# VHH binders against Abasic site processing protein HMCES (HMCES): the designs that were tried, part 4

Target 1, 269 residues: Abasic site processing protein HMCES (HMCES), of Homo sapiens (Human) (q96fz2)
Amino acid sequence: CGRTSCHLPRDVLTRACAYQDRRGQQRLPEWRDPDKYCPSYNKSPQSNSPVLLSRLHFEKDADSSERIIAPMRWGLVPSWFKESDPSKLQFNTTNCRSDTVMEKRSFKVPLGKGRRCVVLADGFYEWQRCQGTNQRQPYFIYFPQIKTEKSGSIGAADSPENWEKVWDNWRLLTMAGIFDCWEPPEGGDVLYSYTIITVDSCKGLSDIHHRMPAILDGEEAVSKWLDFGEVSTQEALKLIHPTENITFHAVSSVVNNSRNNTPECLAPV
Key: E = the ipSAE of ESMFold2; O = the ipSAE of OpenDDE; V2 = 0.75 times the mean of E and O plus 0.25 times the DockQ between their complexes.

## First folded at step 1 (VHH)

Design c2 (framework vhh_8pnl_2)
Fold by ESMFold2-Fast, scan of step 1:
Structure c2 (fold): chain B 269 residues (1-269), chain A 118 residues (1-118)
Amino acid sequence: as target 1 above (269 residues)
Amino acid sequence: QGQLVESGGGLVQPGGSLRLSCADAGFTFSDYAMAWYRQAPGKERELVARIYSGGSTNYADFVKGRFTISRDNAKSTLYLQMNSLKPEDTAMYYCATGYDDYEAMDVWGQGTRVTVSA
C-alpha cells in the first residue's frame, strides 16, 4: 500500500469516526494539529494522513479507550534516528511486513511502547500488472458501502449521481499502523510518523496485487488495536490478517501522477 | 512486465561510462524513494544507490565516487550515471520503488544489462 484517498472535509471525517468508549459513551475523537490535515484524493508517502490513536499516549491518566485523531507523516522515522534530516533515513518505512514486524528494530521498539494507530482513508490504490504490457491498471479498493436511498451496496455500475451522494455516510477504511515519535537532535517539534502493516492479499485481491494493508474490520478490531492500556502487543497482533470484506473498481490513469488531486482519481471507468 | 522501464545498458570497456534511465510508462512514483539494484549471475540482488523524494542519496560502498543517482520528478525519470566502470559492475540493473518496509520493493522494472569487458 503506497497510495490512498482521504478527501473528506475535516468535519465529515470527524463524524465518520464516531465511536463508543469502554463505558459505552458515544464520542467523537479529539483533534490534535487539525491544521495539518490536508484532504486529497491521491495521498503519497511523505505526506500527512489522519490516524486514530489512544488518548493515553498524550495524557498519563487518560482512559485508554478514548481516541485522538491526528495527522502524522506517512513513512515512520524511528525514535533512535540520529541524523537531523528524516529524508536521509536509509530504509523505506512506508509499510511494515506483518511477518517480520517483531524482528525489525524500527517497528519492534514502538510496538513495545504501545504505539499502535489506525490509519484512515476513503480507500487505497493498487496497480495490477498486465501481462504482455508495461502499463498497469490502477484500482481503487475500499470497504463495501451501503446506499442510503436504496437497499444495497454502491458499485461501479451505479450512476454518477449515486456515487456523489455516498460520501455523506462513507465507511472509512481502517488500516492497522505503527507510529513513532522522533525528536530532532538539533531541537524543534516532535515528529509523529507512521507505517502501514501489510499482509498477504486475500483471495479477492490476489489478481490485483500480492500484498494488502492489514485492515481492521469493525469497531471491535479497531478498539482492541488502539487500546494499548488493556490489550497487549501479543493479543493485538492476532488482529493482523488478510480481510475478504473489501471491494474495488478500476480507475483511470489520472491517479498515476500523485500531483493529480481530483474526484476523477477514484471514479469508476 | 512492470510500470518501470530501464534503458541505457550495453557493452563497455573497463574505465568506460554509461547512463541508465528508468521511466514510468504512465505510472508515476516520483514522490517515493527510488533505487537502483543490480544482480550478477549466481548472486542476490543488491542495492546500488537510493534517492529519496527530498533529493538526499545513499550509495553502496562499492560504487561511491563512481556512480551518481539523480531524479527528474517533472519527467518521472530516475537516472544512474556510471563512471570508471569495472568488470565487477557487470550485472542486470533494475530500478525499483517500494511500498513495503526497509529494502522490500513492490514495483520492479524489467532490467537493463550492463557488461564491462574488452
Scores: ipSAE 0.000, ipTM 0.158, lowest interface PAE 14.3, mean pLDDT 83

Design c3 (framework vhh_8pnl_2; at its last look DockQ between E and O 0.15; V2 from the best seeds 0.00; counts 0 for: pae E 7.4 > 2, unsure alone 63.6 < 65, placed apart)
Fold by ESMFold2-Fast, scan of step 1:
Structure c3 (fold): chain B 269 residues (1-269), chain A 119 residues (1-119)
Amino acid sequence: as target 1 above (269 residues)
Amino acid sequence: QGQLVESGGGLVQPGGSLRLSCADAGSIFSINAMAWYRQAPGKERELVARITSGGSTNYADFVKGRFTISRDNAKSTLYLQMNSLKPEDTAMYYCAAEGYDDWGEYDYWGQGTRVTVSA
């Protein structure tokens, strides 16, 4: 997973993240640094994306089931990084493979501190290698969406104009992430950055790509991953596995260039 | 970025042994694990054995107890020790490195080395 779409306006994104706390109270996540949220149809590593994390990370006695939503840098910068420029990190931390998460210091340390987050996206992109050619076919991959009589089917035949109507009730993709906090040596604000945990592709995606993000399918999985106050690292890692509950459609090559940020990036072709 | 080069294949009688080698002919940007796959005539590629950067190993049931995957850090080489070979082991054996390219996660593959176990 190296490219996502997360284009919803802040208000729509916030409502899409409605949840129930441990007491069953309906809530919206509270924003931290909302002005740093930059919606885009074409998010690459080093850009900011919204993540959910437990309120207990920011408030000593907070209920660990309550959620904050915050923009974080994609590409985890370890807390021990000593240089002044995070872009000089020699390791690729865009993804964290599930089979080595406990072996790599960059991921093991923040995971031990309960620094689990849920990475939000409309969906993610993967590039299928075509047999016998050097061409690659991009696909947009996302949760199955609820169909309504008015909105019609979501899929390959829909125009980009029609896609605007489905976003009000879009089910966001929820990916398991690990974050860390880095303090600049020369002073300044703490940098929050994350990595997306990856697993082997499910059967449904195997013809497109051999890897996929660890998707947390449903509120129970999301809640357990976030709740580091009640759910141990060992128990949380049991949530990390491939899922078949995904769908996809082919998109045009316009998405290939990360500078392109238009609805055409995810429109069916 | 790098290309993997396999060697050590050949013709062997049932019950014999072979040691396959996979050399990193160049630097691979970021790798997590190395693996051996095989593809028999008319069949799809299947995982034989995998070793992570941390040294954890995993084997397919059909080779467990007969094959051993290992690394030699000094030689930057991946090995597959194959014992008690059977005609069913006849296949092209491929070395794979799980890494990254410009589009995200990607595996690097070698050209393969042929193993024939005569019946």
Scores: ipSAE 0.016, ipTM 0.412, lowest interface PAE 6.0, mean pLDDT 85
Fold by OpenDDE, look of step 2:
Structure c3 (fold): chain B 269 residues (1-269), chain A 119 residues (1-119)
Amino acid sequence: as target 1 above (269 residues)
Amino acid sequence: QGQLVESGGGLVQPGGSLRLSCADAGSIFSINAMAWYRQAPGKERELVARITSGGSTNYADFVKGRFTISRDNAKSTLYLQMNSLKPEDTAMYYCAAEGYDDWGEYDYWGQGTRVTVSA
């Protein structure tokens, strides 16, 4: 996964992340660094995206089932990195393969510390290689959405009003991530950054691309992934597998340019 | 699978310039980034320059402003303008396109083009 959409306004995003804690109480995640949230239809690595993580990471003795929402840098910067500029990383940390997560220090160490997060997105983009052509067809991939009688296909939102309705009830894609905390050598703010765990693609997506993000489907999976206080690393890793509960549609080449940040990016063609 | 094909390598004198090209038989569009690597005899492959999908560039310390990485999406070509070449720049230069399949792995590699800097 190298491109996502996360364009919802902060308040809408927050509501979309409503959850029940272990006591069954309905809650909204509390924001950390809300000013770092930059909505976009076209999110690329090194940008900030919102993730969910356990409150226990910030507060001692907190209920580990409580969730915080925080923008983090896409592309994990390991805590041991000694350069002053994260862009100087010589390797790609955009993704982490599920099968080698325990073999790589950069991922194993933070994972062992319980630094699991859920990366939020409207969906992600992937490009299909077209046989015989030099063209790649982009697709927007997301959870199936509940069809409300009035909400035609994402494509049928012919009116601004309908568009707003679609997104007000949008089920966010929830991807399994690992985050780390990096302290710049020169001082300054601690950098929180994340990687998205990837798996082999499900059958339905295999024609588009052979890899996909590890999607946490449902509140239970999300809760277990986040709750590092109660759920061991070993148990959490059992949640990492391909899912068929995905839908997709072809989009225009507008998304090919990472500078484009318009609804056209995810609009069906 | 789109084949990256490097060109533009050759023999140049110290202080000379070369422009490397990497043509993609398919779409040179990379979701994450494209990069130039080089490998000198007996040395490990090392990053020379990287350009993200957003156009952000990163250069190795040894570049010191001598090289410029750029891309032309319309031509499906990645470039490396190399100025003020030094004998130490002698290497096989490889074009790479990033993917997400593995941490630190590029999905695509060219066959390389040889750059020799010699008096």
Scores: ipSAE 0.015, ipTM 0.430, lowest interface PAE 6.7, mean pLDDT 88
Fold by ESMFold2, look of step 2:
Structure c3 (fold): chain B 269 residues (1-269), chain A 119 residues (1-119)
Amino acid sequence: as target 1 above (269 residues)
Amino acid sequence: QGQLVESGGGLVQPGGSLRLSCADAGSIFSINAMAWYRQAPGKERELVARITSGGSTNYADFVKGRFTISRDNAKSTLYLQMNSLKPEDTAMYYCAAEGYDDWGEYDYWGQGTRVTVSA
């Protein structure tokens, strides 16, 4: 997984993240660093995207079921990294394979600190290799969406009234992530960064690509992944598996260039 | 055309130089290890040089000292400076990028640029 859409305005995104804490109280996540949120139809590694994490990471004795939402850098920078420039990492941290997560220091260490997050997106893109050529067909991949009288077509979302029909009730894709906190050696703000855990593709996606993000399907899975105060690493890792509850459609090559930030990136073709 | 686009190939005499370029139209460049491969007619494709996102390089034994791989992340461009070219270097040269999950495997390929060293 190396490309997502996360284009909702902050207030719409926040409402889509409504949840219940362990006592059943309805809440919205509390933002950290909201000014770093940069919505786009076409997010790539090194960009900031919003993630959910437990309030307990920030507040002593907080209810670990309460959620914070914060933009973080895609591409985990380990807390032990000693160079001044994160691009000097010798390995790719965009994704973390679930089958080796406990063998890689970059991921094992923050996971052992309970640094689990839920990476939010409208959906993700993957490119299907065409046999015998280097040409690739991009697809937009997302949760099945509830079709109501108010809902509209993704392809018609350019106008304000059609946009609201599609996106006001959009079910955000919720991917399992690990984050870390890196202090630049030359000083400056602490860098929060994340990786997306990946698994083998489900049968429905296997013709597109052999890997997929580990998707947390439903509030119970999301709550358990986030709650490092009550759910051990060992128990949390049982949540990491492929899901068949996914849908997709082909999109144009506009999305290929990550500088293209338009609704056409995810429009069906 | 694919997401990676090579240029800079051509005809050169033995002992000459060429600079190959590979542009990343899809922005996969900044975090992926990149490589140059070559394939002469009737031969298997073989690694020429590899460079990580952090700038660490590896070269095939046959090119050590003659070629230099580099990358410019600001321009999203990969380069191969080829000096002291020999007729044996005649091949199609391909730009490749490592996949996001399968480290050491190259999932993204360009169409290639031809290098001919005429003697």
Scores: ipSAE 0.013, ipTM 0.418, lowest interface PAE 7.4, mean pLDDT 86
ESMFold2 (binder alone), look of step 2: mean pLDDT 77; pTM 0.781

Design c4 (framework vhh_8pnl_2)
Fold by ESMFold2-Fast, scan of step 1:
Structure c4 (fold): chain B 269 residues (1-269), chain A 118 residues (1-118)
Amino acid sequence: as target 1 above (269 residues)
Amino acid sequence: QGQLVESGGGLVQPGGSLRLSCADAGFTVSSNYMAWYRQAPGKERELVARIYSGGSTNYADFVKGRFTISRDNAKSTLYLQMNSLKPEDTAMYYCARDEYGSWDFDYWGQGTRVTVSA
């Protein structure tokens, strides 16, 4: 996973993240640095994306089941990185393989500190290699959505007309991430950055791409991944596996250029 | 209702060590949020150390590097290992359990006395 869509306005995104804390209290996640959130149909590595993380990361006495939503840089910069410019990091930390996460220092160290986050997106993009041509076919991949009352056997996601009406009730894709905090050696704001954990593709996606992000399907999985005060690293890693509860459709080549930021990027072709 | 019983307190010289225990005999579920508090004569009760149900720990600044909180879930027992004890550590020590992770403790023990003096 190297491209996502996360285009919802801040208020809509916040409501889509409504949750229950450990006491059963209904809550909305509290924003940190909301001005750094830039909605886009076409987010690439090094851009900021919204993530959920436990309030306990920021407040010593906080209930670890309470959630913060914060924009973080896509592309994890390890806390031990000693150079002045994080863009000069020579490792590609956009994704983290689930099978080697405990072997790689860049990921093992923050994971040991409980630095787990849930990466939010409308969905993600993958490019299928086509036989007999050098062209790749892009696909938009996302959770199955609730069908409109009048749709019957036709899903809301299958029609451009239906897409405009679904965003108010869109089920966001929730991907397992690891984040770290990097302090510039010469001073400045702490940089929060993340990586997306990847697994082998499920059967349904195997014809599109051989890898997929580790998707946390449902609030129980999301809660356990975020709650580093309650759930150990070992228990949390049991949540990391391929998911079959996913759907997709082909999109136009407009998405290929990451500077294109329009609804056409995810519209069915 | 859980019954918390502290033990292990006593008189020790400065620089000495003590290990406090808190038995939670009335509670069946072992995944709890637990804490050690202390109260010196004439002072307010203050937080010393916490352990989350998943095992993460937090310490008050005045005990960092000297005290270690741990638990044995099979024995339903919480521990506080106290090293390099100072006269300022003299207090009644209490354990507390919270089922919800709110840190609003409903269950407290009776306390165990720690006295650090020559």
Scores: ipSAE 0.000, ipTM 0.094, lowest interface PAE 21.5, mean pLDDT 82

Design c5 (framework vhh_8pnl_2)
Fold by ESMFold2-Fast, scan of step 1:
Structure c5 (fold): chain B 269 residues (1-269), chain A 119 residues (1-119)
Amino acid sequence: as target 1 above (269 residues)
Amino acid sequence: QGQLVESGGGLVQPGGSLRLSCADAGSIFSEYAMAWYRQAPGKERELVAAITSGDSTNYADFVKGRFTISRDNAKSTLYLQMNSLKPEDTAMYYCAVDLYEDWGSYDYWGQGTRVTVSA
């Protein structure tokens, strides 16, 4: 996974993340650095994306089932990184393979500290290789959406007008992530950055690409991944597997350039 | 969009140098990690060097200290500076884009440029 859409206005995004804590109380996640949230139809590595994480990461004695929502840099900078410039990191940490996560120091160390997060998106993009050419066909991939009314139905058959109406009740894609905290050696603000865990593609996506993000399908999986106070690393990793509960449609090549940030990026072609 | 086009290969004597270039006509160049791979006759394709969108680099052990990967995003061009070339460096060299940036998932490839190191 190397490109997402996360375009919802902050208030809509926050409501889409409504949840119940361990005591069954209905809550909205509390924002950290909300001014750093930049909605976009076309998010690339190095940009900030909203993630969910346990409140216990920021406040001692907090209930580990309570959630914070915070923008983090896409591309994990390990806490052990000793150079002054994060771009000097010699490893690409945009994604983290599930099969080697416990073998890589960059990922094993933050996992041991409970630094699990849920990466939020409208959906993600993948480029399908076309036989006999270096050209790619982009696809927008997302959770199946529940119809609230007939006009709330979405898919390749929907017009752009109808597509714009679906966002009020959009089910956000929830991807398993690992984050770390890096303190610049020369001083300055702590950098929070994340990687998306990847798995082998499910059968439904195998014709588009051979890998997919590890999707946490449903509130139980999301809660267990986030709750590092009660759920061990070993138990949490059991949640990491391919899922078939996804859908997709082809989109135009406008999405190829990450500088393009319009609804055309995810509209069905 | 478009194709990756490698150039700069040729015949060189052991100890010589070559600079490979890879040009991308599309608008994807500056957003992704890029890599140089090589394939010697009768062998599998192997990673030589990679560079992230943020310019962090990674090298195969067999080229460390001899090869340097770099990119010029304004020119949409990836480079591989090869010094102290050895006969075992003889291969077809390919550039590739990692759309996922999870190493080894490169699947937007060029046509290749041939490097022959022989006395």
Scores: ipSAE 0.000, ipTM 0.213, lowest interface PAE 12.7, mean pLDDT 83

Design c6 (framework vhh_8pnl_2)
Fold by ESMFold2-Fast, scan of step 1:
Structure c6 (fold): chain B 269 residues (1-269), chain A 119 residues (1-119)
Amino acid sequence: as target 1 above (269 residues)
Amino acid sequence: QGQLVESGGGLVQPGGSLRLSCADAGRTFSDYAMAWYRQAPGKERELVATISSGGSTNYADFVKGRFTISRDNAKSTLYLQMNSLKPEDTAMYYCAAEYYDSSGEWEYWGQGTRVTVSA
């Protein structure tokens, strides 16, 4: 996973993240650095994306089931990174393979500190390798959505007006992430950055791409991944596996250029 | 296995130079980020250098100042110019490609070209 859409206005995104705390009270996540949220149909690594994380990361006595939403840099910069410029990191940390996460220091250390987050997106893009051609077919991949006229899903055959209306109640894709905090050696603000955990593709996606993000399907999985105060690293990692509850449709080559930021990027073709 | 074909490897003495090439016959070359990796006997593959579709480069510390990665989009060819070669540079060298720098998971790999540095 290396390209997403996260275009919802801040207020719509916040309402889409409504949740229930441990006491059963309905809440909205509290924002940190809300002015740094930059909606886009075409988010690439090194850009900021909104993530959910436990309030306990910021307040020592907070209820670990309460959630913060914050923009973080996509591409994890380890806390031990010595140089002054994060762009000089020799390793690509856009994704973290589930099979080696406990072997690699860059990921094992923040996991040991409970630095688990849930990466939010409308969906993600993948480019299908087509034999016999020089061009790839991009696909937009997302949770099945509710509120079509007759079914619990949306499809390419739906009218443009129907697609516009689904954003009001869109079910956001929730991907398992790991974050870290890096303090510049010469001073300045702490950098929060994340990686997306990846797994082998499910059967439904295998014809598009051989890898997929680790998707947390439903509030129980999301809450357990975030709650580092009650859920150990070993228990949380049991949530990391391929999921079949996913859908997709082909999109135009407009999405290929990450500078293109229009609804055409995810519209069915 | 893929449409990437490496060439230019060989036997050289310490202090010598080699230029590796990687030809891409099956895709729109200019849209791809490219990389050189190497694997010495008994060791895992390590990243040597990367070049983005836009031409931005990055190098592993152990080759900085000695190796130069470059691309020729008109010829659909990636290059690695290797100067001041050391015995420690002895390895199979692989090129890799990924669409638009998006994920850091290299999808296409060549079969490799062998570089031996010995007196």
Scores: ipSAE 0.012, ipTM 0.285, lowest interface PAE 9.2, mean pLDDT 85

Design c7 (framework vhh_8pnl_2)
Fold by ESMFold2-Fast, scan of step 1:
Structure c7 (fold): chain B 269 residues (1-269), chain A 119 residues (1-119)
Amino acid sequence: as target 1 above (269 residues)
Amino acid sequence: QGQLVESGGGLVQPGGSLRLSCADAGFTFDDYAMAWYRQAPGKERELVAYITSGGSTNYADFVKGRFTISRDNAKSTLYLQMNSLKPEDTAMYYCARESDYSNYEFDYWGQGTRVTVSA
């Protein structure tokens, strides 16, 4: 939960987020600050990543089921933070533990304001500790993808060239997030920043790492998490649990350096 | 975010004691497991002890019964009480915080504090 891939061009990403509103109308999310979206195979904390959130956060009388897509800073800056520079925040808000989210004021307050978002990624990376050694094996973890050809599917045996063909119909990973809005004390634009909620790993992932992001599997879960106008905090939190509907493959150590931003970062080895 | 600063190292005779401290200026110190590692010249860093956010402790066999790890969440400070020190305990000692990034167990290294045990 500390490294993701989100490399799709803006138009492809937007189409991958097609959804139905409460009235059953097919829609694409509307962008805020699209120029701040920076696609990358290797996104680390403090970079911007695209999130989905309810239009009602921006327009008083909007339909809460309609969605905005916006780049937000990874690493939640609480609204009450009083310094002029967010980089001076003295605690790590990259992830938020599900078991203590209601006890920690930095997360409880924005959650109480309905500041729920869905963090978008191609997938995320985790480093498996190898028995009896200091070395770790990185893995790329993502939703199972639908086969587009009867004989073809994505998998560890696929060549890097074949992976380029799957991106047009890629099912994005949808992770539960909490965001907050910070107003610089000396003026300037409001900073939107988020944290990813984490849970205990599912059985399928337990050999790789003991924690995983809270994944919202399917449009019903995504809609309920986003719709803070109709779904209470208590009801939304019932969506936060481990899921077994994930797959993974080992990747090369190229991904270890966050400066590396190439398809090799997620290619099977 | 959150900087770790180790202190308390020094020169002691075999059988002596030292108390190491690690200060974290952050506000969420209590959310993280904390660890002490050490590294002797020419060797890899090795885990000495860790303490979970809930207070459960674990010790390497070579320090068990001699060292005690503890934390003070109100002061955002981690401690290592070192008793019955031996020459083989001579090393640079590092404070580490559990990474909530889910990519490493402990990956926030401080600058270290030197412990020398000799007559």
Scores: ipSAE 0.000, ipTM 0.171, lowest interface PAE 13.1, mean pLDDT 83

Design c8 (framework vhh_8pnl_2)
Fold by ESMFold2-Fast, scan of step 1:
Structure c8 (fold): chain B 269 residues (1-269), chain A 119 residues (1-119)
Amino acid sequence: as target 1 above (269 residues)
Amino acid sequence: QGQLVESGGGLVQPGGSLRLSCADAGSIFSSYAMAWYRQAPGKERELVAAISSGGSTNYADFVKGRFTISRDNAKSTLYLQMNSLKPEDTAMYYCAADYEWSGDEYDYWGQGTRVTVSA
């Protein structure tokens, strides 16, 4: 996974992340650095994306089941990185393979500290290899959406009014991530950055691409992944596996250029 | 038919120079960490040089100071400038891209371009 869409306005995104606490009360996650949230139909590595993480990471003795939402840099910068410029990291940390996550220092160290997060997106993009040509076909991949009387489907959204309705009740894609905190050696603000865990593709996506992000399907999986105060690393890693609960459609080559940031990036063709 | 297409290989005398190119037909190039690998006859593929999506570079010890890896995201093209070539640099050179994983695995490969450094 190397390209996502996360375009919802902050208030809509926040409502889409509504959850229940341990007492069954409906809650919204509390924002950190909301001004750093940059919505886009076409998010690439090194940009900031919103993630959910446990409140306990920021507040000692907080309830570990309570959630914070914060923008983090896509591309994990390990806490041990010694250079002054994060872009000089010699290896790509955009994604993290599930099968080697406990072998790689960049990932096993933050995992040991409970630094699990849920990466939020409208969906992600993948490029299918086409036989007999040098072209790739991009696809937008996302959770199946529940159609209501007022909402349209993404495939039937032909007008601005219909597009507005699609996003009002959109089920966000929830991907398992690992984050770390890096303190610049010359001083300055702590950098929070994340990686997306990847797994073998499910049967339904195998014709598009051989790998997929580890998707946490449903609130139980999301809650267990985030709750590092109650759920050990070993137990949390059992949630990391392919899912078949996914859908997709072909999109135009407009999405290929990460500078293009319009609804055309995810519109069906 | 792969998305990555190498070019620029050829026959060159010791001490000569070559510039290899690798084009990404899909134009999703800026998301990739990219690398050049080489494989000499009877040997396994080995990393020559790598460049992250952000431009950070890493070189094998045997090419440091002689080779330079660079990328042009606007042209979706990766380059390897090879100077002071030696007979031991003779190999098939492969372009590789990693947009799925950390930089420990490259999941897209080109077909290669041959570099021969003659006596």
Scores: ipSAE 0.011, ipTM 0.375, lowest interface PAE 9.1, mean pLDDT 85

